VH-VL binders against b7kms5. Designs and how they scored, part 123

Target 1, 80 residues: b7kms5
Amino acid sequence: DTFETVRNTIRIESEVDESLRQLCHEERITKETWLEAAYLYLCEKPEELAQVIQLAQERLSQRKAIADYKRAKTMQERFL
Below, E stands for the ipSAE of ESMFold2; O stands for the ipSAE of OpenDDE; V2 stands for 0.75 times the mean of E and O plus 0.25 times the DockQ between their complexes.

## First folded at step 8 (VH-VL)

Design ba54 (framework fv_miptenalimab; at its last look DockQ between E and O 0.02; V2 from the best seeds 0.00; counts 0 for: pae O 3.6 > 2, placed apart)
Fold by ESMFold2-Fast, scan of step 8:
Parts: sequence; structure tokens; C-alpha cells
Structure ba54 (fold): chain C 80 residues (1-80), chain A 128 residues (1-128), chain B 107 residues (1-107)
Amino acid sequence: as target 1 above (80 residues)
Amino acid sequence: QVTLVESGGGVVQPGRSLRLSCAFSGFSLSTSGVGVGWIRQAPGKGLEWVALIYWDDDKRYNPALKSRFTISRDNSKNTLYLQMNSLRAEDTAVYFCAHRGYKFSLGSGTWSSYFDYWGQGTTVTVSS
Amino acid sequence: DIQMTQSPSFLSASVGDRVSITCRASQGISSYLAWYQQKPGKAPKLLIYAASTLQSGVPDRFSGSGSGTDFTLTISSLQPEDFATYYCQQLNSYPLTFGQGTKLEIK
């Protein structure tokens, strides 16, 4: 084996995981090779990489907003 | 050394078609990550991106020009083309072809693209 | 479309001056910005990419800064060969767009 690899565990949205699993099964590839290929492809097209980064930032902001809302709701319920 | 040389410009009447060529050397459009594009500049005005083609034949256009302009390549001749149809007076400009490079930048922490080598341009005048 | 606005549109300066040109994007473009120099009758020349990375062979008196929407090109000590028109370009999204240009003239 010429490749040195690392083991990663990632948490993603259930709907995204389901869709990606279906794609990988239909195309006869693995999630690992899709992830590697997707990243390497985007590195060679920074114009598209920029769009992916923006989407990632938006998704992260949405998750933070949800967390902030839950904190605010807890505060209101305790000190109503 | 990287060189790009445009040709095919001239005076044409409105509604006509014209095909521009860009002969390049020092790189191959078959090389993964390479792209070549067209940028134009109207007399006394600024730069306007026209189109870009990547090594994998992915083509991107300025939406304002997409219906009339087609970018293509001939890898056997190391030549880029721009087919311009239904020309208008507003298409009068110097047309440059440029090599699109990319690199990882430590300063930004990401991969970035740029146009690093440019031809000297070919002039298109759309006039009656 | 992302609109790129440069300021000023024209700038007069003397040799040895420190000059700065600004470029503003209508939406966030991270660091996906390049700066070009164009002399009359010639093709543009890449000066800076990724907002702040100097292109090989470009004199170190040129520098770029900024991220997001606000960017600056600085020439620390203006030389005679620096009188030209300067353009910024965003490469964050399609269509790729340029600023209107800044013409740097001898005072």
C-alpha cells in the first residue's frame, strides 16, 4: 500500500448522510474516496472551492444560531 | 516560458460572426488544474471577463455573453478559440487570452486562482 | 453578480510617495481577490493574488491587505514605472468581475 491514511470520525446531517450513502452505493465508490476526490478537485478549482467554503460557513452559522436560540429559550423558561 | 498570442480580430459589421484564436506554449490545457480564459477591454474602459475553460472541458461564461459566445479548444494545436456570434457595437474591444493559475496561499490559508500570463490582445471593431 | 468598486478612480502622486488604492466588494469574497497593473497599450500584469500574496518577480514595495469586502493595494515608495492603471478582481464566484480601475498619474 503506497498510501498512508488517517482515521477520522465525522458527524453530519442525517439527510446528507443518506443521500451520500446512496450516491456511493450507486456509483460503486466509498465515502472515503469520494471525500478525497471532492477535496482534491476543488483545490484545483478555487472559484468553486470558494463557493463550497461559503456554504460551509452558512451551515455552521445556522447550527450556531440554533444553539443560541436554545440557550435563550432555556433562560426565558428559568427566569420567566 | 509561457506565451499566449491572440489573432483573428478585425473590423466586422453588426450581426456578423468572428472567431478569435489564442496560440499558447509553455503549458498544456490537458494538465490537471489548468484553465485559459478570455478577458476583453472596450476602448477607454475597464476589464470584463468573457469566458473560461478548464482542463476537464468545464466552461464558464459571463452570463451577459453566454448566448452569443462559445469558448473551445484544440489540444492537438495548443489553441484556444472564442466564437462570437451576432456581434454588436458594444462588443468592440481588445480581447485578451490569459492563463489561469492556482496556488495554495499561506497568507489566506486556502487555494486561490489568478490570471498570471496574458497575451497582448487582438482588436475587434464592430462598425457599419 | 458581485460588484467591485475601486477608490479613488484617479490618483496623482509623486515619486517616493506612499499610495493606497481601495477595492470594495458588494458581498463577502473572503480572500479571493487579485490586483493587476496595466500600462497603456499593454496587457494587464498580475501583482497580487489571494488578497495579500505577492506574485513572483513583483517588487516588494507592492503589498495587499484585507479580507471579506474591503481590500487595499499599497505601494510603499512610488517609482516612475508604477504610473499605470490598477484593477482589482474577485475570483470568489461566477461571473468573475473587475473593479472599474484606478489611474495613477504623475502629480
Scores: ipSAE 0.556, ipTM 0.874, lowest interface PAE 1.6, mean pLDDT 92
Fold by OpenDDE, look of step 9:
Structure ba54 (fold): chain C 80 residues (1-80), chain A 128 residues (1-128), chain B 107 residues (1-107)
Amino acid sequence: as target 1 above (80 residues)
Amino acid sequence: QVTLVESGGGVVQPGRSLRLSCAFSGFSLSTSGVGVGWIRQAPGKGLEWVALIYWDDDKRYNPALKSRFTISRDNSKNTLYLQMNSLRAEDTAVYFCAHRGYKFSLGSGTWSSYFDYWGQGTTVTVSS
Amino acid sequence: DIQMTQSPSFLSASVGDRVSITCRASQGISSYLAWYQQKPGKAPKLLIYAASTLQSGVPDRFSGSGSGTDFTLTISSLQPEDFATYYCQQLNSYPLTFGQGTKLEIK
């Protein structure tokens, strides 16, 4: 089979990336093929997909958390 | 796993000073968003927030205690401290060390904080 | 300061009962409210955060609701291990403050 690929820039949290890198190395696969396989697998499992989506949404929020936290700190100080 | 262990409690006379320690593991106080604080509980009474220190060394105090209590940390030792000066009888309590975490709640749509891990506490008794 | 008032201070109930504890804030705290359980001689345990989110490992018979100033902790079917003292805490602004506690005793 021949595949047409699309270039993507994916930024992964450092600890997760390291763990994933090690797994891929041990299993002789790539992060790209892992992602493809995982997505295809989840497409056939709607309940699991929903769980992954929820987790992904949470993690996205965490990436914005620093900014939100700083804002919250400022707000809290207003009530001192 | 997160663990917190308080120490330094004891019996002291009014006006004396005491320093409490909290050794923690399972997390780093250098991690963004992390906070660690002290909460005390007088015998048979409720919980009272004492102080909190953030990863960036920002500190918050109970206004009633700010003049006498100082919170500090040693990241190299993963240890939290509470310096208590001019102790009074009303300072008699179990002092808990607690980790303050943050998490986004999808249900509420808000980023919230909470004290999710607590030590078992160390007892301070101030009596003449 | 934000005062947190719990009601009732004491509650007697039986195993299997549905019980509710109320916490009222003296001013709006959005959803920045946590519920803790404490047993004698033990440290408090986090049950609910963000007013309604169940902490991992906590039984789903526990639930929290409310926003703004009025909040409720509900135990759908009381179990023997649930008899304890419960505290609400606001994390909206400093100083952080707790409710005075609700002691849940066996009837």
Scores: ipSAE 0.024, ipTM 0.764, lowest interface PAE 3.6, mean pLDDT 90
Fold by ESMFold2, look of step 9:
Structure ba54 (fold): chain C 80 residues (1-80), chain A 128 residues (1-128), chain B 107 residues (1-107)
Amino acid sequence: as target 1 above (80 residues)
Amino acid sequence: QVTLVESGGGVVQPGRSLRLSCAFSGFSLSTSGVGVGWIRQAPGKGLEWVALIYWDDDKRYNPALKSRFTISRDNSKNTLYLQMNSLRAEDTAVYFCAHRGYKFSLGSGTWSSYFDYWGQGTTVTVSS
Amino acid sequence: DIQMTQSPSFLSASVGDRVSITCRASQGISSYLAWYQQKPGKAPKLLIYAASTLQSGVPDRFSGSGSGTDFTLTISSLQPEDFATYYCQQLNSYPLTFGQGTKLEIK
């Protein structure tokens, strides 16, 4: 009644997820409350939000490039 | 009405220190999301950003100045300070205090910031 | 540091003219750009934020455009009170740098 929530599924790189889980455990919080707090904090500091967005774009690009490489390598190995 | 009034400027010798004050009203620096900054303007020159302090005491500085300048606040007095040490001739300028606002922009689809209210400035002259 | 380069540094124009001032960032700043007007002996006044959003109380003869590295402030029909110096500022990353200014003078 205090807050309405939406259930979502996300995929996080293994090392990042492990670090985030450790942080959340030590601070006695959840990943979802961390995500909410991080976003709400950054909305009040657009200068910092801009940098987080740029990093997120770089990480997305890198994840796509790695996925494309693995797909191409699988195709290449298939003909040997 | 938002107002900002700077004080503490004057003529000082190189190597000395000076503390500027900015008394403000119409907002509180304790309010979530609020920021206040210092911008300076040398005679006949353009604007140069000096520092910014946020409501949560987070601080950001122009890297060229951070070794000598410190921003701070006293929320009980609605006052912002700029401590300037080891002053040089190049620090001669009018120093403005400015409220930093932020808002979601539908056109850009993201949060944006700006300096929307300014004081009239206080003049610092560094001369031997 | 992101350098902001304004062009021209000086501009002469007449009342009623359409005027454009450009600002170029040394690297991409998305739309994190503000424009200010400053009259002699006065503090700057915010005109536009987020590259194109007009600040409350600013006449609609002022408009802003651009994204990335290239930005333009346009005054569609100059009024006598518009003769001033104009500055852009990027708010994408620290330090929050300004352009060097454009002085708009009456012919």
Scores: ipSAE 0.423, ipTM 0.860, lowest interface PAE 2.9, mean pLDDT 91
ESMFold2 (binder alone), look of step 9: mean pLDDT 92; pTM 0.946

Design ba55 (framework fv_miptenalimab; at its last look DockQ between E and O 0.03; V2 from the best seeds 0.00; counts 0 for: pae E 17.0 > 2, placed apart)
Fold by ESMFold2, look of step 9:
Structure ba55 (fold): chain C 80 residues (1-80), chain A 128 residues (1-128), chain B 107 residues (1-107)
Amino acid sequence: as target 1 above (80 residues)
Amino acid sequence: QVTLVESGGGVVQPGRSLRLSCAFSGFSLSTSGVGVGWIRQAPGKGLEWVALIYWDDDKRYNPALKSRFTISRDNSKNTLYLQMNSLRAEDTAVYFCAHRGYKFSLGTGTWSSYFDYWGQGTTVTVSS
Amino acid sequence: DIQMTQSPSFLSASVGDRVSITCRASQGISSYLAWYQQKPGKAPKLLIYAASTLQSGVPDRFSGSGSGTDFTLTISSLQPEDFATYYCQQLNSYPLTFGQGTKLEIK
């Protein structure tokens, strides 16, 4: 019993998810097997993995900036 | 807890062979990206990398030792081996087994692998 | 092969001193450099990886800097347990070479 799996829920932006679903459909794979394969492939390629991490950090920062903007606007409207 | 324990050292005559073992726990050499290797240190001298084996059986050697030393593993026993042939006086050293794992640095934004856990070493003495 | 040259080979210092050890690579290694501490009769201990990132459990009086060919390990205020031999290692290309070591002695 070499393979155990864990059920997880993840959140992906709609446009990215649609593109990934189309790729997975065409290649007859699932999103979870693609994720596992992509991670395992990148583990052997530290330079490429670093580029992926930098992109992930950028996307996370963008999400945090949007959340901070929404909070600031709500506070301004509350105190006007 | 990651542990590595070397064994098989001893006193041998020049020209003889010796096989070192490294029993490890807290990780599996079947895990993608994991490597384990051997580093040695002659008495009063610095560190010298000997060999490395990865989870996919990719093997790397110090070119000066490649003709005489062979790294191997037995995943069912969580054990790494170093076969040392045609031993010479200059092979006298403490031999360390070390885990090489991936680590991320926010400062550089890179994943790289480094020797992060070491065994206590086993002593090989080659003398007449 | 990439040669790693440490300076100085020996360093005498007192508790509380600030010391720096340098490591120079014979060709560029980006930031693929580690620093180790070794006490007599013991295995090396990883201090710093990726040139500047502290290994978990290492006191923050240790710091690393540099990229390319020139790297520095700094101890900002020496403690009694810091008297040891320090090694750098490049992990950019095989063979994975170490510097010759810097022995840090109590003055």
Scores: ipSAE 0.000, ipTM 0.619, lowest interface PAE 17.0, mean pLDDT 84
Fold by OpenDDE, look of step 9:
Structure ba55 (fold): chain C 80 residues (1-80), chain A 128 residues (1-128), chain B 107 residues (1-107)
Amino acid sequence: as target 1 above (80 residues)
Amino acid sequence: QVTLVESGGGVVQPGRSLRLSCAFSGFSLSTSGVGVGWIRQAPGKGLEWVALIYWDDDKRYNPALKSRFTISRDNSKNTLYLQMNSLRAEDTAVYFCAHRGYKFSLGTGTWSSYFDYWGQGTTVTVSS
Amino acid sequence: DIQMTQSPSFLSASVGDRVSITCRASQGISSYLAWYQQKPGKAPKLLIYAASTLQSGVPDRFSGSGSGTDFTLTISSLQPEDFATYYCQQLNSYPLTFGQGTKLEIK
């Protein structure tokens, strides 16, 4: 089989990225193929997919909170 | 689970110095967004914010204490410090170490901050 | 600095009562307000943040309301374990400041 790939830039939290990199190295796979495989697996597991989505939403919320926190911090410094 | 344990309290004479420590676990002060601070409580009195340090090493102080107190950290030891100089009788208090958490509220579209985890405190008594 | 004024300073009530504690900020703090509970010899415990959001693990008989300058902590039905001192805190700007506290005693 031949596959057409698309270029993606993914920013991963450093500790998660390191752990994932180590796993991929040990299993002789890539982060890319891991993500593909994980998604395909979850597409057939609706309950697990829902759990992963919930976790992903929580993590996104954390990232937004950090971003807003930094902005608020800057604003506080400006107006104090 | 997050835990904070204060130490270093004791009885000292006015004008002396004392350094408090707070050993914490369950989180890292190198994690973006994390803050850790000191809050004190004089005997039979209310809570008073003392100082706070952020993950990026930015520091905030109670203006009344800034000239005498210094907050610092050692990430390798997961330890927070409070250096207290020129101690006065009014500095007598239980000193709490607390983790400052944050959360994004989707409903309001804003972040909120709070002290969600506290140690049990260490007692500092300044008396002649 | 932002001054936080709690009312009342002391409150006597009975088990089962509906109790409200107010906190007023000297200037607008949006919803950057937290409520804490403290029992004798113990560290404060976070109850409410963002003025009205209940902290995980806190009973739903606790609720917070308000925005801007006026805030209220309400206990819908007082339980024996709720007798303690309560503090509000603004986290809008530095220096961070607490209310003077409200001691809730058993009648």
Scores: ipSAE 0.019, ipTM 0.746, lowest interface PAE 5.0, mean pLDDT 90
Fold by ESMFold2-Fast, scan of step 8:
Structure ba55 (fold): chain C 80 residues (1-80), chain A 128 residues (1-128), chain B 107 residues (1-107)
Amino acid sequence: as target 1 above (80 residues)
Amino acid sequence: QVTLVESGGGVVQPGRSLRLSCAFSGFSLSTSGVGVGWIRQAPGKGLEWVALIYWDDDKRYNPALKSRFTISRDNSKNTLYLQMNSLRAEDTAVYFCAHRGYKFSLGTGTWSSYFDYWGQGTTVTVSS
Amino acid sequence: DIQMTQSPSFLSASVGDRVSITCRASQGISSYLAWYQQKPGKAPKLLIYAASTLQSGVPDRFSGSGSGTDFTLTISSLQPEDFATYYCQQLNSYPLTFGQGTKLEIK
């Protein structure tokens, strides 16, 4: 093969995955090539890349808060 | 040997329009990743960003100026334009055009942009 | 809009001095910060981008540091040609904004 690639397993929110899957189907592209194109495009517009990174940081914080809440709720149900 | 040369400035009355030009060489606005912008400086004051245009014709404006100013380009002439309408006394400034570069920085581990080549500016004076 | 505040607005120093100019952003901008030097009657010149990366051709007496909201431009040994006004700029989000400038006068 010409290209060297790596295999990644990622977990994203189901709503986002559904929307992205539909976009890829309609446009006749794959999630892999969309991810590559999106990253490369944003690298050429660092002003916008910065905003995407900020959004990613916020979403990561939200995921951690949700995980912490679920853990706490499970403990309450188990011990209370 | 990147060069940018502004022209079209002058004395104009309030309420009038003026179009500035920036002739550039050493790069093309059709090259992926390239951007060119306008930055102005009022007499004795600091720098204020006006507008930026990217290779894909994506345009970004200072919201304070968006309703009156329009950035455009002619790739066949390697020329950038700034159309200024409804000029006010506070628009009096030197207008610079500048190449917007970008590069991966090892210090941050990411891509960053900057204005690396600037023209010498063209002076716009709005007075009655 | 992100406000950029520089300190001090005016600075007087002697040749050979180490001088520092600070720039503060009203919100986090990571390292999306550039520093420019402007001499009277001339266009600005890029010194530093990405908060700490020196532009090619700029003397190594110039350095930048900081991230988030607080940034510093340092000139390790001031030279006569360093008489100029210095500006920081955030390129984190639109509108792109500059600090008010720091005028450096050599005593």
Scores: ipSAE 0.557, ipTM 0.879, lowest interface PAE 1.6, mean pLDDT 92
ESMFold2 (binder alone), look of step 9: mean pLDDT 92; pTM 0.949

Design ba56 (framework fv_miptenalimab)
Fold by ESMFold2-Fast, scan of step 8:
Structure ba56 (fold): chain C 80 residues (1-80), chain A 128 residues (1-128), chain B 107 residues (1-107)
Amino acid sequence: as target 1 above (80 residues)
Amino acid sequence: QVTLVESGGGVVQPGRSLRLSCAFSGFSLSTSGVGVGWIRQAPGKGLEWVALIYWDDDKRYNPALKSRFTISRDNSKNTLYLQMNSLRAEDTAVYFCAHRGYKFSLGPGTWSSYFDYWGQGTTVTVSS
Amino acid sequence: DIQMTQSPSFLSASVGDRVSITCRASQGISSYLAWYQQKPGKAPKLLIYAASTLQSGVPDRFSGSGSGTDFTLTISSLQPEDFATYYCQQLNTYPLTFGQGTKLEIK
């Protein structure tokens, strides 16, 4: 088929998900097709793709910092 | 097959305005993924990016020039424009228009955009 | 803004020589780099994009390498028609910026 698909499970920030869900509802599209369209559009603008990648790297760094903080706090509560 | 031809240059006094045109053929700016931009070159100096317009009318400017320069297009005429206001001696340059291409593949190393076809340029001289 | 610095600014070489021009970005730009050739009185011509991909119709004596901040354009066997100024450009971040250029003069 022209539309063979792959199932992916992703975890995103709850506020981002709520906003994206609202957009998809109002525009009558799905999160899957929005993701596909957004990626394909950015592939036609490599300059913009580079900036999105930078934002993604920043968000990933923030998530790691939060996860590290939570683990440290758990250790303090358990052993100190 | 792809051609771009600039026009509208000349000698102009400081503080005045000038509009450059770029007539192109062999591609359409309404085609998804296409972009066209302006690059300038002062006498004896290097290249400086001015502005870029995409197929979806998204416009990007050199921040140093954004307040004085406006990029626009007329798809029915296959023509790109650069409106230049409040011209200064520092704006003296050859102005090129260029087609912005891009390549994307699953393999790394082929991702990027580039300017693959250039016009011959039009000269703008800002003097008393 | 990302600054692009080329070295050398001037280069004199003989036909048949191997020539390399270096371009350095002030910040990481991955492989979002193009190389252009400009002959006196003419518009620039694209040689290489995505740091290492040769543009169709460009002789295979031209090659590009590098990623991140350090990039090199190499001409394996210099020909008389290669007399020109060469420019690198980053297309990773707005504003798009060019190196200052390298003027190549054939002895």
Scores: ipSAE 0.322, ipTM 0.827, lowest interface PAE 3.1, mean pLDDT 90

Design ba57 (framework fv_miptenalimab)
Fold by ESMFold2-Fast, scan of step 8:
Structure ba57 (fold): chain C 80 residues (1-80), chain A 128 residues (1-128), chain B 107 residues (1-107)
Amino acid sequence: as target 1 above (80 residues)
Amino acid sequence: QVTLVESGGGVVQPGRSLRLSCAFSGFSLSTSGVGVGWIRQAPGKGLEWVALIYWDDDKRYNPALKSRFTISRDNSKNTLYLQMNSLRAEDTAVYFCAHRGYTFSLGPGTWSSYFDYWGQGTTVTVSS
Amino acid sequence: DIQMTQSPSFLSASVGDRVSITCRASQGISSYLAWYQQKPGKAPKLLIYAASTLQSGVPDRFSGSGSGTDFTLTISSLQPEDFATYYCQQLNKYPLTFGQGTKLEIK
């Protein structure tokens, strides 16, 4: 049988997306298959997977800090 | 069954080089997901990770040792090597090679790695 | 580097005793922790991986628990062959690091 797929919409940093699009174009693969291959590869290297998870946590924390700062600044500008 | 046998240890003077070998059987370093590493143990002390090499030739080192030690392999001989340069008294230890295993599932599960099969070690003594 | 600290460093016990060895990581390592047993003059032997999963062939008197920073290895009823040195290892971040070891001696 053929494997089942799911559709997801993701939002990533513009420069990262541009770099990944370039890589996928040159290697003749899709972002979907690159994501699947990257995850499966890392699952065979759990110590590397742990490092990727840490980087993801750091990036998520940075995004939240930036969003909080922008929200606070917008409130000040709108009410002062 | 998986077996690993280290060799190449001995007494060596400070500042010299030594190459250790690990002959293994029961697995191939060409198989996706396989890794093999070196762990050392100084007399009366605990375990210290030295280096790890993966099937795709990706190499990871203990940063304290990276400048002096090089891990390599010869898949045709089922042999792992550790090239040790500029040896110091502090490098005196039993050097073990070990197979690195891992667990993974496509669904919910656990992800982890571990050293599941070990050789009996080869002793390196650095003395004048 | 992630520092792994074991408690106690030395433990005296008798056959039949229940003993626990603790391992603490200097930062969160989720469940990327393994436990090893080493007998004098021998190579280490894997007992537990992923903090709590028993390696095939290891007696079920051995168990592991914990996640994050605090981990415990328990031997429910000591047997003569269990007197050895035990090491924990984190495999969350390079360099891979081990605890200093816990030497379990006959009382």
Scores: ipSAE 0.228, ipTM 0.806, lowest interface PAE 3.7, mean pLDDT 90

Design ba58 (framework fv_miptenalimab)
Fold by ESMFold2-Fast, scan of step 8:
Structure ba58 (fold): chain C 80 residues (1-80), chain A 128 residues (1-128), chain B 107 residues (1-107)
Amino acid sequence: as target 1 above (80 residues)
Amino acid sequence: QVTLVESGGGVVQPGRSLRLSCAFSGFSLSTSGVGVGWIRQAPGKGLEWVALIYWDDDKRYNPALKSRFTISRDNSKNTLYLQMNSLRAEDTAVYFCAHRGYTFSLGPGTWSSYFDYWGQGTTVTVSS
Amino acid sequence: DIQMTQSPSFLSASVGDRVSITCRASQGISSYLAWYQQKPGKAPKLLIYAASTLQSGVPDRFSGSGSGTDFTLTISSLQPEDFATYYCQQLNRYPLTFGQGTKLEIK
């Protein structure tokens, strides 16, 4: 059983990261193994996976709206 | 072979309680990925999902029924239960228990779930 | 809740006919859709899952198609044993919901 791994860099909300960091410290696991386990667990519950995907889509939409607002405000402050 | 057999149905008065049982074989509710649920069907009507329980004791309910119905299990007896409280005339139905199957792959593939094995059903009649 | 609407509610056809039953979701459910067959006095039987994947042991005259909101179950050449009520179910969002059913009568 040999694992081939890939390196990923991700950006998540500071409050979520702090909560996850505390969980990993208390349970003596790493963020990478938690991510792998969480995904594999949800794959065994496709109906729950669907709910998580919906939440992810909502969070992505929210982050895009915030990014759009910040870009518009920057343009207003710098050019108009 | 996977089999599920419901029992515990009968005629009850409105406002009373009833507990249904589902004895199953061919799988274990302690096995990772396994789920079992209850689906009901009123006379001459369609199917309505009631509740689902997963191997990790995670429970999901039809919100219309959550306040009155409780799903539970006894892994040592390979038995699923549905506790029904405050029964109403509209709860009159055949109650099926069903195994929830799923499919996924780590490579290219499909993520899906379905009810692949069903019991014969047990009839609950709520009447005065 | 996601509402599942089947059409038609009743269908009468002759042996050998090609028949199609449609199922429409009130919002997108990707391919999280299953089709069941129920004969009078019996429990439902899974025919298709993931919108288009045929369950083992089901005759290949049955097929499913669609994604998102619009789905179709097709029987390419109707047989006498296909007399039954057919139900679609979405498994994308809780509560899990079924269509109202399509009763297929063979003349």
Scores: ipSAE 0.364, ipTM 0.833, lowest interface PAE 2.6, mean pLDDT 90

Design ba59 (framework fv_miptenalimab)
Fold by ESMFold2-Fast, scan of step 8:
Structure ba59 (fold): chain C 80 residues (1-80), chain A 128 residues (1-128), chain B 107 residues (1-107)
Amino acid sequence: as target 1 above (80 residues)
Amino acid sequence: QVTLVESGGGVVQPGRSLRLSCAFSGFSLSTSGVGVGWIRQAPGKGLEWVALIYWDDDKRYNPALKSRFTISRDNSKNTLYLQMNSLRAEDTAVYFCAHRGYKFSLGPGTWSSYFDYWGQGTTVTVSS
Amino acid sequence: DIQMTQSPSFLSASVGDRVSITCRASQGISSYLAWYQQKPGKAPKLLIYAASTLQSGVPDRFSGSGSGTDFTLTISSLQPEDFATYYCQQLYSYPLTFGQGTKLEIK
């Protein structure tokens, strides 16, 4: 049957995207179907979903720290 | 109707091994999303999680027990096992097996797991 | 490991009383918390999961609240069959851990 779908634009780390692309190519699946399957699988294992959420929170924290550092460095170079 | 029945408990000397069984019905451990675990309770004490096995044979252990205890299953018999090695006096407890339920919805809502059906427990006494 | 601490450990109350039992996690667990009731010689019975969702068949005098680190189980009007030991459990991180239990006794 025909699924109703939505378009998403996401930005992920280049190395992660390249790795996932290789996996999808070798296994003959798409990034869209892998994402759907991965999320649905984790929904059946909430304890594991919680571990993934913790990893996501850590990665988000790392991105914020990097952004803050770059902002501070740019400010220093421009105004100090 | 979901039922779980533990067996295999008894009195055993320190250092020995014992295998517990849990016969279940009303669900299959080969069904996606299903999990079953062991929880123990020492006399007069609280609950302690021992181990959990998922439909995909993924196994999770209490780190304090992982070196001595092994969880396994036989899907053809609808039976869960707990192999306990190098038993200590501290392992004296009632051992319960329990079905791990979960809630997920594709819409807004709550995601969580819980132990919803429990067996009556089987008593293990480790004494010298 | 996430430590779950219940308070009080012992609670004396009378039939008809409103009682609350609290459970505190040593780190944030979102709403990945369940409450169980255990009577002497019996297996635990699930009362509430996801911090506030009542299990089917459980009387509506039971309710749960909280998120993150602080959680409460409330019984709005105690009945004789409610005198039991109550346990909270976090299912957010391995190892899964229980609170030490709260024994609800007849006053």
Scores: ipSAE 0.414, ipTM 0.850, lowest interface PAE 2.3, mean pLDDT 90

